# Designs tried in a protein design chat: miniprotein binders against a7ua95r516to809. Part 227

Target 1, 294 residues: a7ua95r516to809
Amino acid sequence: ASLSLLSISDLVPDLQFIFFWMSNAIEILYFIQQKSPAYMQTIELMDDKAGSKESLLSATISANEEAMTILEEVIMYTFQQCVYYITKTLYVVLPGLLDCNPFGTEPSSEQCRRAAGVCVCAVCVMPEAVRRVVSVFQTTSDLLQQYQVHSEIQSQMFAYLFFFTNVSLFNQLIDKGPARGWFQRSRVLQIQASVKILLDWAKGAGHNHLAQKFFAKFCSTVTILASPPQQLSQMSWKALCAEHPSLKPVQLHRILTQYQLMAELGPLPIWQPSSEDEAYIYRTVDLLESFENH
Short names: E, the ipSAE of ESMFold2; O, the ipSAE of OpenDDE; V2, 0.75 times the mean of E and O plus 0.25 times the DockQ between their complexes.

## First folded at step 14 (miniprotein)

Design yh4 (at its last look DockQ between E and O 0.82; V2 from the best seeds 0.81)
Fold by OpenDDE base, look of step 14:
Structure yh4 (fold): chain B 294 residues (1-294), chain A 99 residues (1-99)
Amino acid sequence: as target 1 above (294 residues)
Amino acid sequence: DTSEELRKRILKLIIEALRLFAEALKLARSGNPEEALELLARAAELMTEAADIARELGDPYLIEFAELLLESVARMIERLARRLGDEEAARRAEELLKE
């Protein structure tokens, strides 16, 4: 089946099964963690018949450790499976976010029309391309809540999904942006507005800190590109590095070079990299973000 | 002491059931849901035995552990059996959840 037809809705039945398995494993693991210390104390207080107590205690410790190891492997496996499927759906819908015009009167999506009332929820008023991305995250959130997954696991999952989204959007913008016209100020402002809608959703969902952390690189790129030439041309390389610490020197240099071309600016000595950074601006291997570093 | 040996037996049953639970997941994800269902059914049998022994001993921790794992396995059986259209297996799992 072509990846292009895969929607998050098509994966929900399979994801539900995986989340159910994960939640059961978490519940059992939590039980062991909460109750096993008291049980071991109970064994320690038992009448010692010639080393029988020590043998039982040792067997209990070993069994608990093995049980927790098995359960942690199940949790990790199910987590990876969920992330794998969810990121596949994100991969399909994320390119649409860069091409989205959030200021256009796109007609309200037909899907909310099936419920008898015009849903005026924040998601229903979103541009279709943004709504598709948000739908993946919302579905993930709903599933995590439905199966009462521990908050730490929820945070880890959203951290990874935001990381993946940032890497994907950043790499697409840097690689394809010039050819697609995404570096044009009007298009950048559209991208900025679309990302703001996504960030506002993340804030409303309780993931504001994670979103700010993991989208920092993409947001910094968009912020630079959205800056008026008069403002940006007054900022030194050092000032830009300090204001956008999430960007590597090679990335900042690439963004500024493409900005200069787009804005038809002559060479700006103020944007010249420092002597310390000069060696790094040619490291093209560091230009695009890797998915492996998480 | 016969009580110590029984507790060790219960712990062994729990570990074996957890291994089956983990293997069943891999089988279900690899496209072998019928075999996964068989492993879960075996895990349920082991936990039924473990729970019975634990109740006889009057060990609250081992009772709760075996029953919790039995419930978890039974819920998985019910869900997987329904997905496969095995109504008999689903019914048997529902019966385990009522005990």
Scores: ipSAE 0.835, ipTM 0.957, lowest interface PAE 0.5, mean pLDDT 91
Fold by ESMFold2, look of step 14:
Structure yh4 (fold): chain B 294 residues (1-294), chain A 99 residues (1-99)
Amino acid sequence: as target 1 above (294 residues)
Amino acid sequence: DTSEELRKRILKLIIEALRLFAEALKLARSGNPEEALELLARAAELMTEAADIARELGDPYLIEFAELLLESVARMIERLARRLGDEEAARRAEELLKE
């Protein structure tokens, strides 16, 4: 039933339930990790009645190990459940980032800019498409904090959400970008501005390192497409690979050749792959990214 | 029952309750919340027994372990019962949390 829900706000009650299970499991796991060593020392200091001290110590070690295994499995299961439902909502809202115009003038935004230094909304209001994505991330962050989920688990969750976001946006841009007009310079600049708003949210939320790591592929693509074609044509293949290490040879080559065709710079290849890379630029199996996480 | 045998019994009760806690989660997420409640109620009974034995021994680690797990299970019973509209189960869980 919950899979028919596409809004993050509709999922909050279910997510609260799942995070509550997770937080309880984390609390018990933390207790074992923090208190078990001292307890085992207490057992070692007990009087050895009938030689049963070693048996109790062994049983305690085995029980704590089994308990931690069960709890770690609960934490992993609840983590995967949260990620599954959150990414379902992300999948619905992410395409809007590629179609939105963050430079569009809204009545309140235009009025705020024209007002002479007196406006409570001095910064531009976030575009609707970006707001929908940020809402998913912000709601997730709020829930993690509400249930006092350990910072390592919070980081792991956002690492996966940013990974998912990158894969979704990159695959759509590569697969549908030319047909949808997303390689046009004006559109790329709009996409770049929308992504910057999202990256600013991630930085303000304390996830800058994760966003830089996991958005690298999509951001590199947008950076290439935002570059003037004449300026880009003066860069060698080697320089482009070094500047954009997150892109596989087939991905970089596809982006460059599609951009060359859009810019009407002729059919002759401008960028000549190194001999090492030439074997890889035709690996279409490597073109699109997988959502699968190992 | 020796002190060491009672401590081993408490550990066995804790592991069984943890298994019930984990299985209840799977049931609740697969559309079987009433069965999940039954497993949680059983886990709460095991942890009540474990806590009683641990208090008789005066073993602070086992007391804290059993009470923490009992509290966690009772919180889950209350929340799940209220989602199902089972106010009696929710009230019973709330009484466990007061103890």
Scores: ipSAE 0.787, ipTM 0.946, lowest interface PAE 0.5, mean pLDDT 84
ESMFold2 (binder alone), look of step 14: mean pLDDT 83; pTM 0.813

Design yh5 (at its last fold request DockQ between E and O 0.90; V2 from the best seeds 0.83)
Fold by OpenDDE base, look of step 14:
Structure yh5 (fold): chain B 294 residues (1-294), chain A 85 residues (1-85)
Amino acid sequence: as target 1 above (294 residues)
Amino acid sequence: DTSEELRKRILKLIIEALRLFAEALKLARSGNPEEAEELLKRAAELMTEAADIARELGDPYLIEFAELLLESVEKMIEKLERRLS
């Protein structure tokens, strides 16, 4: 019950606190990494008074190592906390993306109505369900920039968030898709359009490579399902495997089986798995993606 | 104390302040912001002492390190106080 009411905006004050702590720890770590080598060289050039130099050098090395360890733990802890809260928010808003009709005239968000002018920005014309997802990512991006978090940490965070999003959307589509009618061509086209808006946002935010990499499985699934029956029925199992390498054989087989049912095509010999893949199509444990593989 | 012993003392103070900084985070996240603030105040005291000793020695690295950590701790105290108000 309480999770359904949690917006990213409600988490901003707490996230700001965590990001501030993380950024400070990164700054101190960076200082040690940049300045400690030169300091150790300075110690090495000091006059040796009865082994005091070696003792100081050893103490400095030990202190730097301990300091870096403490700071790395702080950074890791704060990173995990941010990811935990952001993914909770994503978990709430992601199901709406699959049910979204981006071709509908849903009225623009209330926030843009308060500005006297019709804001025609890409976010204002975005369907509400897509906008909610984008808002989580945009808020995350804004916070990372506000606190000047190192680019590597930003990339890692977005990699994980895109991974989580892909796993969540893929698993929901495979598990609930048939029952929800998401395998119907009209619904698939809506999903495809919604995902395109999200990918376009990611491209605009500078995360194009990460988005393409981590959304590959979901995008492949949607692409297959969006394909016209006349086109898809001409593609062999081997060709589909080659075109969609992100899909496991069991996943591709499941998608094609559901497609056959939806399109009333019956069994297609050309979609029969190869002898090499035949053993893998029955591995139902590999059907859904795991959140632990990251 | 020899200059080397003073440098070692500064390094010990820095490590202790970093431990307090890390522990304060855990306390703040566990719902004990007042206790977190007290640890940060103690860390600030340690870094003030460290910076003073470093300035007396004229060691640029230790001055910069102690002052950077002090500034970070003070910023965190201010941020924490704003959340408690």
Scores: ipSAE 0.831, ipTM 0.960, lowest interface PAE 0.5, mean pLDDT 91
Fold by ESMFold2, fold request of step 15:
Structure yh5 (fold): chain B 294 residues (1-294), chain A 85 residues (1-85)
Amino acid sequence: as target 1 above (294 residues)
Amino acid sequence: DTSEELRKRILKLIIEALRLFAEALKLARSGNPEEAEELLKRAAELMTEAADIARELGDPYLIEFAELLLESVEKMIEKLERRLS
């Protein structure tokens, strides 16, 4: 089996190539958008000795439209290529977040933590599983900045990467959590700590708003599961829906069911869905999220 | 007529070079880097001609357009040749 596609660092040469092509296309597109209006005015003021300036205006408009179309297609193609490579890496490394212990029982975390006094400690002091995910995000950020990719495109890239991360983690937790023991309280607290490390990275990288928006479903799930029983058992279904609007009724119902089983709570009348939501708690088609909903 | 006709010629050269640039990207990404380099070299020829005509006309917009694309194409040829070596 080939292991070369499991690491973001092995993909850097290809990503550098793609980002360079993207950056050149962006620069040319920006040039057209910023300079073409003034050029059109210049044509209108030209000496019209042969009566040809209207033909030149028409040709210039047509060429600019075609040029921008070609450049937009290059930017879209390169964006999709980057996302393809990066999400393949994320897909492989994300499951480890649900199985790791960020509270320092891993020997490699101790060695990395001691070395961090000389380097940036965003990656080196973390559990290996968390470090792999942060490394993907950090490498992506470094490349986008190295090639001076416009901030709007950088934001779109991270919006999609955070969306992908949220869908992957949420679906695995909901689908595999009962069999893997991921709903046990000690495991939930470990998952919560791992997610905090990702959110701290996103905040430090200037993407806090995007992370809060696109991690909302997974964060809400972990927040509910990590809540003390005394606190959670006092919150009604309606209150939980209002506090966690990112969760669909079927998702909230499944999360509360797992919480009830692990906390050894009997049925709680306060968690009974509203009559409006009762029809939706059994919509199995809505339980897992789609990777194509962006 | 000659001045306006030459400007239209420059625009035509630029569009053809952009098409070659975009196609070369797809070829390079699908495992055909030698063909991609051939297209980029053709794009560089077109942009050299476009830049020469634009400089003779003294048209700042067309000069900058042609020079940006030529520079991009030449840098990409260099990167592609380095990967082929």
Scores: ipSAE 0.786, ipTM 0.951, lowest interface PAE 0.5, mean pLDDT 85
ESMFold2, look of step 14: ipSAE 0.780; ipTM 0.953
ESMFold2 (binder alone), look of step 14: mean pLDDT 85; pTM 0.819
ESMFold2, fold request of step 15: ipSAE 0.784, 0.784; ipTM 0.953, 0.951
ESMFold2 (binder alone), fold request of step 15: mean pLDDT 85, 85, 84; pTM 0.825, 0.826, 0.815
OpenDDE base, fold request of step 15: ipSAE 0.829, 0.829, 0.830; ipTM 0.959, 0.959, 0.959

Design yh6 (at its last look DockQ between E and O 0.91; V2 from the best seeds 0.00; counts 0 for: SAP 74.881 > 70)
Fold by OpenDDE base, look of step 14:
Structure yh6 (fold): chain B 294 residues (1-294), chain A 95 residues (1-95)
Amino acid sequence: as target 1 above (294 residues)
Amino acid sequence: DTSEELRKRILKLIIEALRLFAEALKLAREGNPEEAFELLIRAAELMTEAADIARELGDPYLIEFAELLLESVERMIERLLRRLGHDDLAEELRR
């Protein structure tokens, strides 16, 4: 109940606090990493009065190592907290992406109407369900930029968020798709269009490579399901495996089986798994993606 | 040498302040912002002392380190004060 009401905007004050703490820790860590080597060299060049220099050097090394350890723990902790809150918000909004009709004239939400100017920005023209997902990512990006978080940490955060999004969408599509009609071609095309909007946003935000990498499995699934029966029925199992290497054999087999049922196709020998893959198609434990594998 | 002992003291103060900084984060996240505030105040006091000693020694690295950590702690204090609804006190710290 309470999770369904959680918006990213409600979390912004808490996220700002965490990001601020993370940013401060990163700044201090960077200072130590950049300046400590020169300081140690300075100590090494000091006049050695009765072994005092070695003691100071040892104390400095130990203090720097301890300081970096403490700061790394703070950074890791704050990173995990940010990811935790952001993924909770994603969990709430992601199901709407699968049910979204991007081709429908859904009236733009009231908030964009209050700005007297027709904002024709790419976000304002997005379907509401897509906009909600994009808003989570955009808010995250804005916070990372606001607090000048190091680019590597930004990349790691988006990598995880895209990973989480892919796993969530993929698992929902595989598990609930048949029952919800998401395997119907018309629905698949809607999903494909919605995901394209998200990917276009990610490209515009400078995360194109990460998005392509981490959404590969979901995109492959959608691509297969969006394929016309006449085209897909001409593709062998081996060809499909080669075109969609992100899919495990069990996943591809499930997708094809459900496609066959939906399209009312008879058994297609061309989709029969190879003898090498035959043992793997029955590994139902590998069907759904795990959130722990990142 | 008294100068080396002072540098070691500064380093100890810095480490203690960093521990307080890290602990304050945990307390703030656990819903104890008042206790977090107290730890940060203590960290600021330690860094003020460390910076003063470092300036007296004329050690640029230790000065910069202590001042950087002090500024960070002060920013966090300001932020905690705002979270606690003490915007007036937070503005006073910026002056």
Scores: ipSAE 0.789, ipTM 0.938, lowest interface PAE 0.5, mean pLDDT 91
Fold by ESMFold2, look of step 14:
Structure yh6 (fold): chain B 294 residues (1-294), chain A 95 residues (1-95)
Amino acid sequence: as target 1 above (294 residues)
Amino acid sequence: DTSEELRKRILKLIIEALRLFAEALKLAREGNPEEAFELLIRAAELMTEAADIARELGDPYLIEFAELLLESVERMIERLLRRLGHDDLAEELRR
């Protein structure tokens, strides 16, 4: 596997440039939206001796609409450029979440222990893999705030970043999970703890609702795998589908089947889908998520 | 009257400058920062003319529009000069 040279800190100058263009375009767009209605009223109050009032009104409407179109395209282009660079860094760092141990066996730093008495400071002992992902999110948040990007655009940015994160983690877990041992109960609990750190970051940053929405598929998967097989076997296929609506039938069936194999259990009949579900399950194109699936 | 013709001219200058602003962004991102700089200089020239005409008319909306866009273009010129390694020129523009 290749080592990335695309640290988020290496991209900050380019991102600052792009966000600066975006923020300037937003300021001009906001000006037009706030001031043009009153200006149109002043045109209506002008004397119309030569009939040029209607021509000026028409030209002003056309110019304002064209100006707003140009500015909206700039904002969209800069948004797409930011997303492109940020998701490239996420793509490189996200796989490490599935391999790390957030519980750690090494004690906290001596300075953290002495300052806080007997407590173990989670900030001092965040796993490197988790810290790299949090750094991408935090750097993005800092830049958006630094350039005073409108809160709705900030929400759209994090909606996409969380969507991308979910797709990346889910696809790797489904595709590589059995071979990498990620379906073992102890590993699933480590993954769950690592993702909780990300969810806690999102909550503290004001994006809890977006994280809850867009991580649902991956979190459902981890919840199933964190459940003891004996406890899980008490649920019918229909009940499992109802509890995990974010998972497609083929995805749920793959998770359960691979979990059975890793637990060295035989097939469980109650986890078998009805004949109505069979067409969905055998469509392997539906197993992995698309990065463009909204 | 002549006043209404001047207002239409200001609007045309603003739209042309906005098109140059948008195109300069694409050029800068495509690895053509010198061409982007040339377009931003042209946009600043257009917006200087637009601001001068708007001030003569005393049209508050067009004055604010032209001055806002001119200021935005000048900030982008300064930022682009720093990216090109011309920090002395960028600092002179700032003063």
Scores: ipSAE 0.759, ipTM 0.926, lowest interface PAE 0.6, mean pLDDT 82
ESMFold2 (binder alone), look of step 14: mean pLDDT 79; pTM 0.742

## First folded at step 15 (miniprotein)

Design dl1 (at its last look DockQ between E and O 0.91; V2 from the best seeds 0.82)
Fold by ESMFold2, look of step 15:
Structure dl1 (fold): chain B 294 residues (1-294), chain A 80 residues (1-80)
Amino acid sequence: as target 1 above (294 residues)
Amino acid sequence: SMTYEVTIRTDNPEYLELIAFALRMLAKAMNLRVEEVRREGDTLRVRISGTPEQVEYYEEWVELWLKKKGIDARVEVREV
């Protein structure tokens, strides 16, 4: 593998090797599952004159289960290796989504955004940073199709890739956002437009339900930050929690604090946490997401 | 139990590692003891221990799996 290059295209031969073995292990496992009952029945119907039939059947069942366990382990390890290499590539390219401008250099892009609602006006293009992320997802999709991997395994792989993407983008936004100016409204609208391009790819690829499910935390964050101050200042803490259940109290509190600073709003009584949530808004250990929650 | 040698010859030598793996897994699933696996160019030789009846089922599974995979190969089994 060429991890030092961190390009998905440069990793395709190595990924093809891993997908080859994963898909074949799945096929062999399925073959054994389909053929084993009839084979076991031949042992069950065997003449038991030596009194060894029950021992032979038990040993054969045990060996059969061991073979299937080995194949399941191969499938798990090859799946994890695919995910490992793909997510290493994603980790390198994902931060660019937060810094790119899908609206190009047009000085009046805010007017286009307001006239068309949230972004997606006629001046939107796919920036290089978005193309790099889409290339990772598209290459993965092409490899899964090339090796005819079962749709359930394809869904599991994209579920993890979208989960990883969500965690990576959310953590970077929360952690680096103040220093990078990412909480400024114009930057939030640029981020929202870039993410929409990625979500549109997921819809076209047949993964819309997975993207909606696993991107929820980051999308909720961007939706709150993109809300006009007049609208957001009318929403209570309880209403915001209900609209955005994917956000933990500490996370919602941090998002609203950054919004308040950028919009130059004073303290808002309706954003006061419920008494139940008050104990949790300062738990900084819960602020960032873990990559191991699935 | 008797010892048999299963010989696989193929025009697709790029598949020999996969074939070796499949033969090990199929033998394991049938509780057959694999004593040796050797590769000689385009030929794979696998030594297994089992009853004649078990080895006949094994040969059938191997031939069927190769056919389903689309691997053009000849399978020969002999007692050794």
Scores: ipSAE 0.757, ipTM 0.951, lowest interface PAE 0.5, mean pLDDT 86
Fold by OpenDDE base, look of step 15:
Structure dl1 (fold): chain B 294 residues (1-294), chain A 80 residues (1-80)
Amino acid sequence: as target 1 above (294 residues)
Amino acid sequence: SMTYEVTIRTDNPEYLELIAFALRMLAKAMNLRVEEVRREGDTLRVRISGTPEQVEYYEEWVELWLKKKGIDARVEVREV
């Protein structure tokens, strides 16, 4: 199937298999961790017939550690496979979020039209492009819950997915934004509204803190770009750095430069980087976010 | 060390692969040697080598794990 046709629904059977094994491997690991101390104590309390007790205990400890390592490898492998498939789906649907007009009368999803009643659920009222992104996250959440995956692993999964989403959206906005007109105020407001819907979903799903943390760069960028020229032109470089600490100097400088061009503002001395940051604004290697820094 | 056969019978054959994996990991964690794992229809047979005391603990772990998973299974252990 062409990458363009890949939906999260098509991956559900494969994901179910992976989540099943991941969840059970975690449970087995936890079970062994809970039971092993008592078992080791029983070996320690055995009669030392011929000095074999210490060797038996050592061998048992080693075997236990090996079993735990195998289980951890299964957990890591299954986790990575889940992330791979889910991020592949996100990669396909995320560009649609930047082009989305949430204020337009986009027709309700075909699925909601088939329901004999007007479904007014939060997902049904979402713009299609936003709904597609939310559907990936919701499906992930549903699978994690279905297989009762440990809460820490759930948190790690969403942390990575939000990280990936932020990097993808941020990089696209910075790289393609000027050419696509995404820096135009009207378009920025559309993007801001679309992201708000996603963040509201994350809040409702219990992932508010993670979403706020990992979307910080993209949200900061959108917030700056959505700011009226009259307000933003009064903010110093230092003030902007302080309000948007998630942005590197080179990133902030690029955003402000593109904003200046879009708003047809002359050079603004107040936006001049500090002497401390001046060297960093030319580090173009740091402009785009890396997927490897997670 | 003696050789024992652990037989698992369940009405949930969809879990037999999971049970086999779990039994292997539990045995390994206890430093028990797994000699053979066989599936015969809806029955799983695991041959392990260990001391009588180790096998008693192993049986307990298997039963507790199955119970925790909510899998209805009968566990039988015999010396072979």
Scores: ipSAE 0.834, ipTM 0.966, lowest interface PAE 0.4, mean pLDDT 92
ESMFold2 (binder alone), look of step 15: mean pLDDT 87; pTM 0.848

